# Ledger of designs, part 12: VHH binders against q88v07

Target 1, 377 residues: q88v07
Amino acid sequence: MAQSIVEAPIRVDTSRKIIHVDMDAFYASIEEREHPAYKTQPLVIAHDPRQTGGRGVVTTANYVARQFGVHSAMPAAKALELCPTAVFKTPNFPLYREVSAQIHRIFHEYTEMIEPIAFDEAYLDVTTNKKHIHSAVELAHRLQQEIWHQTHLTCSTGISYNKFIAKLASDYRKPAGVTIVLPQDAEPFLLREPIEKFRGVGKKTVPKMHDLGIKTGQDLYAQSELDLIKQFGKLGYILYRRVRGSDDRPVEYLRERKSIGKERTFGPFLQSTTEVNTHLKAIAKLVAASMQSHQRHGKTLVLKLRYGDFVTITKRRTFGEFIPNDAALFEQYAEEIFEEVVDDHFNSGIRLLGITLTGLAPLAFENLTLPLYPNDN
Below, E stands for the ipSAE of ESMFold2; O stands for the ipSAE of OpenDDE; V2 stands for 0.75 times the mean of E and O plus 0.25 times the DockQ between their complexes.

## First folded at step 1 (VHH)

Design z10 (framework vhh_7zox_3)
Fold by ESMFold2-Fast, scan of step 1:
Order: C-alpha cells, then structure tokens, then sequence
Structure z10 (fold): chain B 377 residues (1-377), chain A 127 residues (1-127)
C-alpha cells in the first residue's frame, strides 16, 4: 500500500459470560432412553441399507457402534459392512425436535439471550441472567442438573467471555463436563490447541495449514495478519483475531428470520384471475403488516402457488433496493409474477397462494454505509 | 498467574483438630470448584475433599464425618476443618483449583480435575 495506515489494535472484550451447551450424543442418547436395550448394542441412526438398496448416510451412532469405526456422515452401507450386527434405527426428527424444545424451555428460565446452533447445541449469554447468579460455573451446573432431571439426558458446557472460546471449552471434557476459560487463561489455552479445532479450519484447509507449518494455535499466532489474509482471505483475518482471544460476535438471540410470508389454501379452488387478484390483495396486506411488525424490509418478493393438481410454482423477483412495506406494491408485484408464471395448470384451479419476502434486513439498513472497522463507536 | 497459599498446618496430637486455609488469587475464585489433596510420606496424591462453586461438598471415605470443607468467596479463601485427627492423616495438604468438572449421576455430585496446586502445608499427627 502507498499510504501509511496505522493498524487499529485488536480489542479483546472480556466483559461477557458466554456458555456453550452441547448435548452429549443427542440423537443416540434419546433413542437409548426410549429403548434401553440399545445402550449395549451397536446402534446406527440411519435408514437400514438392506431396505434402501444400499442408499443413505449415517446420521449418528452410539459409542458401541463407534468402536467398529462407524461415524456420522458415513454411507449406511459402509456402516453395515464395518458392523454387520448393527441395529439400524430410522431417525425420529419430530421426537428430537420435541426434546430440543424442552431443553430450550429450561434455557429460557435462565436467560433470553439464547442462540440455537442445532437441535443439540446453543450459546447462552448469562452476563446478566434471570436468576441473578454471578457464577457462570454454578449456572452451568444448574442447567446440567435441570436437563438431567427433566429429560434424563446429559450435556457438556464451555464457559468463557466469547463464543469461540466457549465452544472450544465445551469439547474439552465430555460427557457431562463443565470447562471454564477465564481471560487470563485464554491465550495459553488457545496456543496449545490443534489447528483443526479452530472454527473455520475445515478438512480441505488443514493440509494447507500444515504445509505452511501451522499445526497449533502457537504456529497460527506467529503468522502475520497480511500473510494469513493472503493465504486464506477472510478466514485469515478471523483466525488472526481468534488466536488472540478476540471474538466480538454477539449471542444472536434475535433469530434472523430468513423469510416473512403469508399463505392461504382455498376450497373451492380459485378459477379466475379476478379471484386470484382479490386474494393476493388480502395476502399482501397481511404480509406488509407482518413486515412492519418485525421491523424488516426485503429485496426479494416470492410468489408461491399450488394448482389443484398439486403442481407447485415458486417464482422470485429480486430488486437492487429494499421493497417498501406497502401492501399495494406487494400486490402489484405478486400480480405481475402471477401473469408471468400462469399456464395450463390453472385449468385445475388454484389451491394455495402465498407471498413471501426474503433478503431481509432491519428497516434502518436502507441507507447505511458499511462500518470500516469492527468496534468503532 | 494463579496463586494458592496454604496455611494452618502443624504438629497435633491424635484426636486433635486443625483448620487449614488457602488464599487464592489470579482468577475468579467464586466461579471454580476447589479442593484439598494430600500426599502422605512415601505415597501418591490422595483426594481429600472438594466443594463446588455452589457449595456442594464431597469427601474421601477415609475423612468423611471428621473433615469439613468450606469457602468464603468474599475473602477468596478455602478452608478445611480437620477433627479427630489420626496418625494416618499425616501428610502435606495441597489446595487445588479445578479446571474441569464432571457430573456423577449415580452420586448426584460433581467430581473435580485439579490443574493447580499450592506449595502445600505440612500436617503431622504425632503418633
């Protein structure tokens, strides 16, 4: 660069108390709870490859099955080859969702600042909490005890001042572990971590890291920011900060809706463009009200229609600017899209119409310039 | 850096009592489980007692009913009240900070894995 720019110092915010909660072998543990005989059997959560003609992948496997080399994402046929005595159990995602919801109700007793990552994994910001418990370790112990008493399932937890370190800490001791990494312990903890433990360093990136002599957090720390950015782009920028204990990402408890929409089903089916336009007008009013209620606007409007013969059409229109939350405008665009997509299937009638907005952002985003630096202000 | 400073050891007659203290610094004391481990002459380290951040206590069978562990979070201090001391209690006693815990569902309690120990305090029960 031709200009002299003073690099801003890396800010390390240590004021927060973040707990990462990770359920121990979640799906397998639920299935073992429902059928205790599975605890001593090699259990593979997958469609049986003998019934699927060798198709499908392992969702998860219990400890017994893992002794045979069975792991998640493995082809189910390979799991059967490695463990011919394996019990194959079809995943029961409705049950897993119900148990996950029960656990989240327990989280809500302690804080509203909860970021779900998966059915079995969440970040909790407990810096201030509903029980006024100052010790995050005590709070983690109460979470584990409450989860065990209500579900008969165990979880492991990691506690630190940011999400990155809390997640690493939660992997340190399983099952049923509680691991805390204080600010003064963070750098020694991170420097000894294997590079593959750094979030964002995936299977394809590990060999490149090793080829560059980066095997541990200490090796990563020794790299210049510019060299990391040159080799790894945005990941290099992030990793330079992570190994120094910096991760200012908030716990995203206000889950970003990826879409806001309304739809209606019809009986009798709609038979004319006039009927369609009447209902698109009504749906547009509901969607506009919902958009304003959520304080969001979007760049993409999606029309969904299902014909009487069950043929479903989803057509989107993306704009360079955010669409104003105006029912008449949503109606206009939906009618235009309908005219573009309508075909001979309309002879069977319309059984469903929906309008959805995607490419969502807060209303305040309309004319915002992107921040030049993190933590300005 | 973590610092643990033990005191209160000494020479005592069988049946006597001692109270050990451990002053902690360099970490948020209230957030960690703490414990006492001991090493008798010619033997390995033996876990004696632990206390969670929430105040739940555990004891080795050899000291159960005789020893009481407690903590004062306002003073960053861990205590071990030792009663009805026996010659077999003769050891160097170490204050220990846990780094990790695990929950024992059969006993309904946490077990501790200690990463830091102090310099120790000598307890001698005279015979």
Amino acid sequence: as target 1 above (377 residues)
Amino acid sequence: DVQLVESGGGLVQPGGSLRLSCVASGFTFSSYGMGWVRQAPGKGLEWVSDITSGGSTGYADSVKGRFAISRDNAKNTLYLQMNRLKPEDTAVYYCAKEYTTSYDFLEGQYTYHFDYAGQGTQVTVSS
Scores: ipSAE 0.000, ipTM 0.338, lowest interface PAE 14.0, mean pLDDT 83

## First folded at step 2 (VHH; framework vhh_3k1k_2)

Design k03a (at its last look DockQ between E and O 0.01; V2 from the best seeds 0.00; counts 0 for: pae E 12.5 > 2, placed apart)
Fold by OpenDDE, look of step 2:
Structure k03a (fold): chain B 377 residues (1-377), chain A 124 residues (1-124)
Amino acid sequence: as target 1 above (377 residues)
Amino acid sequence: QVQLVESGGALVQPGGSLRLSCAASGFPFSSYDMRWYRQAPGKEREWVAGISSSGGYTSYEDSVKGRFTISRDDARNTVYLQMNSLKPEDTAVYYCAAVRTYTWSGSTYKVDYWGQGTQVTVSS
């Protein structure tokens, strides 16, 4: 009698109030604010392909241009084909950054638990907040009003008990939308969503899911955890939980991540320097990507290694300047440190390797696509 | 689409037995408590029996204790009501319901799905 492994019910924490704020057509809206004449014209934020020899990608477009099928990440030349009367405006990132900073200052009036995702979107944990507003809905409305008052820009908000659902909700009704997904509404909401809307499901994953008959949240829900893990690995594990309304990820408010790093455990153990270097290279790539995604640079690189006999070595190297976010550099430094610290315990093999960057600071503002810097005022 | 479809309702004589089935689809059946309700003509809908999502807990209205048994088959997304020693007073439309409760910020929320019901008539 195969003991039906009663899959332990997934615990869902519903105690938090999370708001996802997404500015509506952010760059285009700013341009329209600066030049009201653009409001009645198809506006494409991109280099004019006629001036660039057909090169360029659409950053965003206003709603008028979107009616012609213009969308973000579209080739600018294609946008021109779709909309020959489109006005192309070169992105003004300094202005966009300034406006983003202004919006973030507004967020800080309500909570310190802010996780910026982009210039135009952020998570806010408002479970407790500075205004002592109990209703997340009221708080969201107030935020939208304040943003409008100060910037004359609109935003859409999603409100729920976790980041995953809040983000999905904010995309549901645009522009200037408010979507609330209460715990009791989470399941129906998630089951109806196309699989493409699930975070982590990218362009490469969608075809595979479709081939497996996974087109919606409902289809995803019907899958076993094991099957999802088998097919999609860690993503399968995550999606199994997400579709069931579970997301325990905290709003990562600028706790100065004291460090960004990646570790890998090996079985079988690594037995050669060549193997170690190969894996250090891989780890370095991951760390570099992470550093880039978080728009941070570090001054200190830390190598961690654990031998087969469980002896663990942690060695750090601090540099006078910030280390460029270059995987090749991280690899090089890690290898150098390894050579310095490796000893006779290496005969037992390497069980674990890790690279961590500490002494983190935001990348220079010019390189920050998302200036969510708290004003050290 | 969420569906609950009751079946098994019939005309039976007093003292007879009947087994009702409720087939569920369109929602995660195993995560829901299942309940049977009944509504007699001119009366309010009343709770009859319940079974927890885990199947570990069952409860019954006093009037049906010892006569009715609720059970569930999660593999088939079906809940059953075995009705024995039926009485004329058991005549009603029987409804299946799936119920899940949530707690958020000190408040309890309830989601419920209902079937269309099946007629049970006990008459000599």
Scores: ipSAE 0.019, ipTM 0.266, lowest interface PAE 7.0, mean pLDDT 88
Fold by ESMFold2, look of step 2:
Structure k03a (fold): chain B 377 residues (1-377), chain A 124 residues (1-124)
Amino acid sequence: as target 1 above (377 residues)
Amino acid sequence: QVQLVESGGALVQPGGSLRLSCAASGFPFSSYDMRWYRQAPGKEREWVAGISSSGGYTSYEDSVKGRFTISRDDARNTVYLQMNSLKPEDTAVYYCAAVRTYTWSGSTYKVDYWGQGTQVTVSS
């Protein structure tokens, strides 16, 4: 399996025109639009931690607040510590949803190939487009202008031949940027980027990469595929291709997602319950983040494990209520299932662990009562 | 008043075929993506297929790919689901749905209108 991955050819398909659209500080900019006095204040979109007993998470912050180190997904209490003068505004998700819908109607004037990522973020495949605009750069400028005209909000766009580079390009200049990375520019662009800009290289992975001397795309490029897979598993396989400008993922439209999950392969194999729980904690964090970024919750949690001798166990637990997108809760349930199903094959070690959420519904989706099934979907 | 009315559900033997129809009224049909969902007793409702407002793009749940075909007729305000090579596990109530707005990767979290459902039963 790992050896098959190492032998796979790497083809770089440069035929597509992909735009990544990212609304600049979306929730905060909407609130600034509604109350212009916020533009000169540090504004944090979150429940006020002074009123929640220190609970809550920052959804976003305006650019004034970001100068104090406030960022999304940070505890609201930490944001208050960093910026005691910050104004906390409770999120008005109905308003944000309507503005997002307005922006999506604009996208649909140009293409039907739209993959929404969040209220404020989408990929567009504009290889062809409804308005017969030859230049993807011109199209991106028109989108920016139309969005501003209709909503008075700015966005940053990245343009390239795949989703990975387009996303990275959109982050290059904010706010209100338009950045194109042509095929001939892709390698210099990717090789210069800090490793933390590569999707999947997060807080726990960056130190590991730095310890290996991997600080930039150039350092990543120099690593063998085998070494990256040994050290980082599936992520290593992916990063080897990404730094070479390869990403064949389509712009996903019209599909309803059935499940969201993360799994990891280990070498050396895990030998103890302590090691298993450590990795289940890490996987649970990734799944919870993915569930939240997709704005979904699920009723069923699935544990997958594979022993060193390749025996695979998959066990699911279905709940009466949607499971909160809380990493600690996912970890707890996954550990409980592991203890329920683990057997003597554990003597050969654990080569793979995975956590998957199924029975998905949107976080803003209300349950529908069906005529035939009271309290059932 | 918005209505989505499914028809064509029936009892059929394994390997058989059915064509479901969903007649729409009360909204600008050509501006909506259309979807089919299904739900067996005691199970969660699941997405089956979708078709874009233009009709140019379709997608299918993996277990029905190659067997089911979604189509639309904007002149008749109707969406269809042609179901071939039916299996017992396809037994469910099938629902038509209209979707106006995209918010998530590969799907929407907001169905604007639901149909009443039509029963499909595949048994020997």
Scores: ipSAE 0.000, ipTM 0.335, lowest interface PAE 12.5, mean pLDDT 83
ESMFold2 (binder alone), look of step 2: mean pLDDT 84; pTM 0.849

## First folded at step 4 (VHH)

Design a01 (framework vhh_7uia_1)
Fold by ESMFold2-Fast, scan of step 4:
Structure a01 (fold): chain B 377 residues (1-377), chain A 124 residues (1-124)
Amino acid sequence: as target 1 above (377 residues)
Amino acid sequence: QLQLVETGGGLVKPGGSLRLSCVVSGFTFSTYDMAWVRQAPGKELEWVSSISYSGGSTYYEDSVKGRFTISTDNAKNTLYLQMSSLKPEDTAVYYCAKDEGYTYGSTRYYMDVWGQGTQVTVSS
């Protein structure tokens, strides 16, 4: 007797329009933009191994340096061996973050449904979008054009009805490509893909897949669900569905900062309650402004203090109602909490004060009736 | 000025575990969340996980969800990344970063990536 397997129908939701945006050679492209002469030189983004005693790892390299065999995560000393004429540029992560933030501001012009997965990669759900553009291809071209005009950087995009296919599609044409995989084209597209391209199939899994005769999506498709589960567990369950074009994972755009606050360190240390109250007033104003800027209110106010002897106190007060974003009110509550918690450690002075709001929610009233979608046919 | 020092990397077999640590030193007035970001061979920097400064909220890249756990020890000014069921795809230099955070309907921003990172190599 064989074990019974409960087989759920494979649901293929094709109603969504998902774009995967992938910036082309992101860090190297930024550095080439800042210093155009690098475009024709072998550029290695790393601390110079001649200055670090051979320490350090390549962050990335431009195309010219890659011709010498230089690649990301390679020891910087090895990169120098392979390319003695290489220009070493210390990574400028503050600049890369600023450029990434600028690109994400452009994304927000089109949709709020954005899932960042790296500084240079994001999923966008554009099924409903701020520009009311029905063609995802047109939206992707406009996005590429706006990114180019504002940053002088290119990106490649993949468009489909789920995250898995959209990401595969974005790798199909680089640089500056737009690849769309429509529902009717998904299965032929997936059947052609090398097994290494299927998310979750890594270097350890590839040999096992090959030993089982699985080298492409077509080979994967031919496997039974039971055999895949026996060999690969949960990964087998997932891959059986992925190769059939099923991926119901949402674009995860609901990632909120769960706290908003400000803190200050002091030198010389604060020695009196009058000094503490003066600084709590200043911090309260900054926090109230930040709360309004983020369009949030919170139910919990947290006072953080650190004494000169490094003893740290964190005391919270939770309310049944949201606290109005009023600097005077935040100051009042923070001062009350300070008076409640202050002890003999105050003799060493105060080296840090902070006010934070948690239990956050949007300021907008949610008593609006959502549209009903009756099924009338 | 913040200084972040990452440690705990090494060579490990697939299915193994490692715990990365990031020690925060210096005194600053900025409010910040913390993040782990990584750079795999031949790839650009990738966000891995974030934790709010209060510890009340954690976020993970989908490829590591259920396998990695981010945590903080405020008394030690240390950020951790507990990694289990490691895969060759997790081979990367791991950096800790000060996370700018985000509001509802916006994207995550990283303010600073400090230090030289810690190398994690997963191989058979």
Scores: ipSAE 0.000, ipTM 0.147, lowest interface PAE 20.9, mean pLDDT 79

Design a02 (framework vhh_7uia_1)
Fold by ESMFold2-Fast, scan of step 4:
Structure a02 (fold): chain B 377 residues (1-377), chain A 124 residues (1-124)
Amino acid sequence: as target 1 above (377 residues)
Amino acid sequence: QLQLVETGGGLVKPGGSLRLSCVVSGFTFSTYDMAWVRQAPGKELEWVSSISYSGGSTYYEDSVKGRFTISTDNAKNTLYLQMSSLKPEDTAVYYCAKDEGYSYGSETYYMDVWGQGTQVTVSS
């Protein structure tokens, strides 16, 4: 497999229905639910800066505290300055985790294509879904309704054809809103957004953006791709595409299942390279079928080998492109790796062989393999 | 089967107040966002305000913010719009609707069920 130079014409895939679910003031809302007296008080979820010597940041704040200008990621000392009567509550992450798990069980009623970002945020790919609901707006309202019934918490949702726009849309009407951005409305929507809202433009990057006259999506759109890459490297490449409504990142629902593989133990132990290659061929067929069955491809092939004396070798090979789910290719790469790693321990025989793919992505996420220049690769 | 009944409209002088009510039947009121929309004479439909199914989150069109208050009584299956500091520009037929969300660019809201409407006239 050849290394690819990834530089494609801007392709905007509008076939997907992506919902970004964002729980409204999640930790503060849980604390308000547990202690209703907090609902009428400015509640700040943070370690009390009077006890920490002014250290720490606000995890979140309820809407009462937000009226004083308190917001997430603000220094806790500034929150106290803005709201001297604020109640500071130390975060209860075990409780927040349990409530998050309850909400994720609701998500699983609709789709398995769920990518959690944090306890309070997730992407859902609902292009095809378990309840056969064709309207993403209807599905978003059913999610909000079920979350309310089961947890007594609200969420805001954004709906679009990719993760980037869906997340921006979920911030457009908070709390408890539903915002859809259709493909034809994506560029006008993005051009209006402040540059701070573009993923990857963090607190350290904002001053440099402003210094270059980039304050909004419109300013970003006006920049050349080359200038953005010169100033911001890979971030520049990404932002040039994001402002044009392009974001081909899949909803990464097998993130926790970061590998797909098959292994086999032998009795009697394998004694020759011919036997090893025979079994690598068989294992490669099973892995290729498993990869295809799970609708995944991967960029890294891992050979696992255990000698008769229990010495175990694991060797990885990572490619610039996704490896086709082809048993012959998996066999070839595994055999090459075996030849690289085999040593005198082979005299004790081989008791285990395994082939595993990692660096997984959905098959719908293609290699972006067009060369920068015609006939360049 | 689903029915919305708006009441409370009438004639009022500029600076006056009215309270609109919408009685909802045929679905579980507390599980849906609700909205008020209006149509002024010779104009298109304009979204006015929305309230979440929890009753704790409210949204307003900029021209009515600070003057109108949307609220619900889930036990009575009733949506309210308290209107104060009324202006001649607020003259319209007001409708309540199930709010399915905001569509950017089209400046429209997805409305699942529309009521019969109630006339509000602000004149001196």
Scores: ipSAE 0.000, ipTM 0.402, lowest interface PAE 11.5, mean pLDDT 82

Design a03 (framework vhh_7uia_1)
Fold by ESMFold2-Fast, scan of step 4:
Structure a03 (fold): chain B 377 residues (1-377), chain A 124 residues (1-124)
Amino acid sequence: as target 1 above (377 residues)
Amino acid sequence: QLQLVETGGGLVKPGGSLRLSCVVSGFTFSTYDMAWVRQAPGKELEWVSSISYSGGSTYYEDSVKGRFTISTDNAKNTLYLQMSSLKPEDTAVYYCAKDEGYTYGSETTYFDYWGQGTQVTVSS
């Protein structure tokens, strides 16, 4: 019986094609690519506990280190106890961010419906896609091939009709696997999954689930909706639906950052309007070039400044029409906004300036002039 | 030791039928997606058909749709390919494979653990 407490049957939308892309051991793989000798050594991405007084947690570890029992979120001191020969490498998040951005540029060749979850993880809605590829499996293989060719990194992919099943499927075959779960296979697939794999069942919830005899999707499926709600509240309501293959959450591509900008910090701090204008001109050139390279224009220009005393001002100006990607125009508007917002905190100097465009759209979208005038009243 | 053993190949006339069998040992058959792939003389490896680990989903290359049927017998740890309306173009060595993913409509190989193959020849 798959019914809600309102006695309505649970409806499952199977019309979508969702791919979950999960980079294989992302940070460790990047570090192994940069330093191939690490591939045969136990590598732990964390601050060295011998230098932190035993503080910190493992960000990730390579396959060699995992054989010693090292895993993500483990205390770094415990990782050192389990693997005394471990090489500790401080995370290089700027590098990881750059590699992630490169991978996202590949995603944008296939669809604009992209929801980033982390640097190494994203949902893609490929129900309709830029390459007109009807098979999501073929599209996933092409993504893997392009990612490997451009970055020399592998990824695992999961494909299904919703985000929940697609994410589970991406864990089914690693590394470099492609797993599709069709509507008719969803229930057997979910019934076999360990309960800790169900989104929302965290480390604190797992013991309570086990105490109730819920160890797998099959055990979860056997529970009544009311009992799940009594024990777990809103999570119980959600899990009752998830184990039946229902997840109506859209790929939230509108959460993607709708901004293109550049900022700089200064040492020594800027002390005059002439210095500010000189640097706004330089930043405007970089932003205009970036806007053009991304084939976007925007309706809102945002000036960010931080005074020497750390007081931060962010001021935006929105236009009725798209701003041409002209460095001189960006400079002009940024200087005008600066004059509007500058106050006596300027006596502390300027330690940061930034220009950002928001309200973005493709360059193919143009400002329109209406051919008709309004009627007289 | 994982082993896949294909049987059922042979010489058949155009329009004829053959049933290929693949006996699996060394792992629980129903845990993995299984596939049939083939290689014609002087040609690249071609994916033919796949079946999900649940047995509920089947996939076919366009040229064999409506003529070939993939199935499993979990009690016998056996994968089958029922081939009907055979054409000279179906002449190839047929391999069963443990599938790391669904390769529906793709000509890329995405398989581990291959059998030794069984020869199918369609000729007068």
Scores: ipSAE 0.000, ipTM 0.133, lowest interface PAE 15.9, mean pLDDT 81

Design a04 (framework vhh_7uia_1)
Fold by ESMFold2-Fast, scan of step 4:
Structure a04 (fold): chain B 377 residues (1-377), chain A 124 residues (1-124)
Amino acid sequence: as target 1 above (377 residues)
Amino acid sequence: QLQLVETGGGLVKPGGSLRLSCVVSGFTFSTYDMAWVRQAPGKELEWVSSISYSGGSTYYEDSVKGRFTISTDNAKNTLYLQMSSLKPEDTAVYYCAKDETYTYGSTKYYFDYWGQGTQVTVSS
């Protein structure tokens, strides 16, 4: 193996329990549930290319259709060519979204640290969880059981100490598998993986990797950090660490709900600061109740106002610490921000007021500095 | 108490067929993945086939794919393994097992099994 010119210790944080949940053939499985006859037929979820003039792509296909070589993202016309007997079913995205929402409600019974990737995929951080289940394996089995009981669908799960390995593990045994990669097994696991499975190695990057002789994790591991950075920049820095089992990215649960707020429109328009403060008090109570019901606190309070002449102002105030979910405190900050932003447009009155919290985190999270790999100085 | 009782083994000529049965008691059958594992004389335990707790998904070891079929009868709380085109290398004691989590790096899967097994002998 080539030696690194820049010697830097790679710290691998193994303290977390991350589950990647991947629904098995999600859309096809929903359609098979609705029409059991499809289970023995080659089912392709796509607009029928005979009706679209050959246009469109396969959303997904069941295992019967996959035996003919049909796969996701394939042109629908090619799927018809490979499987002339295929049953084409137009995607029912409203139904798939409703089933996905049902599954996410199950996730929320176990943890608030959920990062959705798609309707059928999510990361869960279960290091600490609502059921106080210490075994991530036991928790994964309970998730599979609950999902089956409520939806009659199966999922595969991967468990490890970071997102990268957990996602790879979830693909290892499908359908309905539970695969755990322990810290001591991470490097052998990663060395055998195809380079295409390393996050950030997209279709445009794969040819360049192959030209450099990098086809697997083992080939990637053999590269020096400096050479990877020269060839791939920030991606090279990341990949050098990924193949050694390092991935400090947190589960991004704030993306599931980025803001919690309430707003009100007025007729007649508000004409005085006393009227504004009366309604900010009412709005603050609703927002505080909503924050508590969602078990979130936030670092940023946003005041939105619209004057009678339609001029709109949105002013944010970010705090160093999470704001307690206290209606009186939200009212106080909103009133202070109003006094800072109010101008002569107030002569036309106020037609809308809103209070929103952003920078959200679960109530269990204190103010802390999270490690980042920004690849900047 | 959890119990798994395997039956259906015997002596068969190459190319023959057997159906193994496993009667499950002490838990709800459809809440756990189930598996068949085997152990040939002088060899380690080898995974043969699994069926998901929903019954919607089946898996097979490469050497038995197309020859063996795993299935369940939830009303009878019974797991089956239909074996066809049997070969001498299929000779082993077969155990049904509650399928446990797969741990990467192991030479075999992590299984709970609770029975004496059933002997399958293929010879000519």
Scores: ipSAE 0.011, ipTM 0.334, lowest interface PAE 9.3, mean pLDDT 82

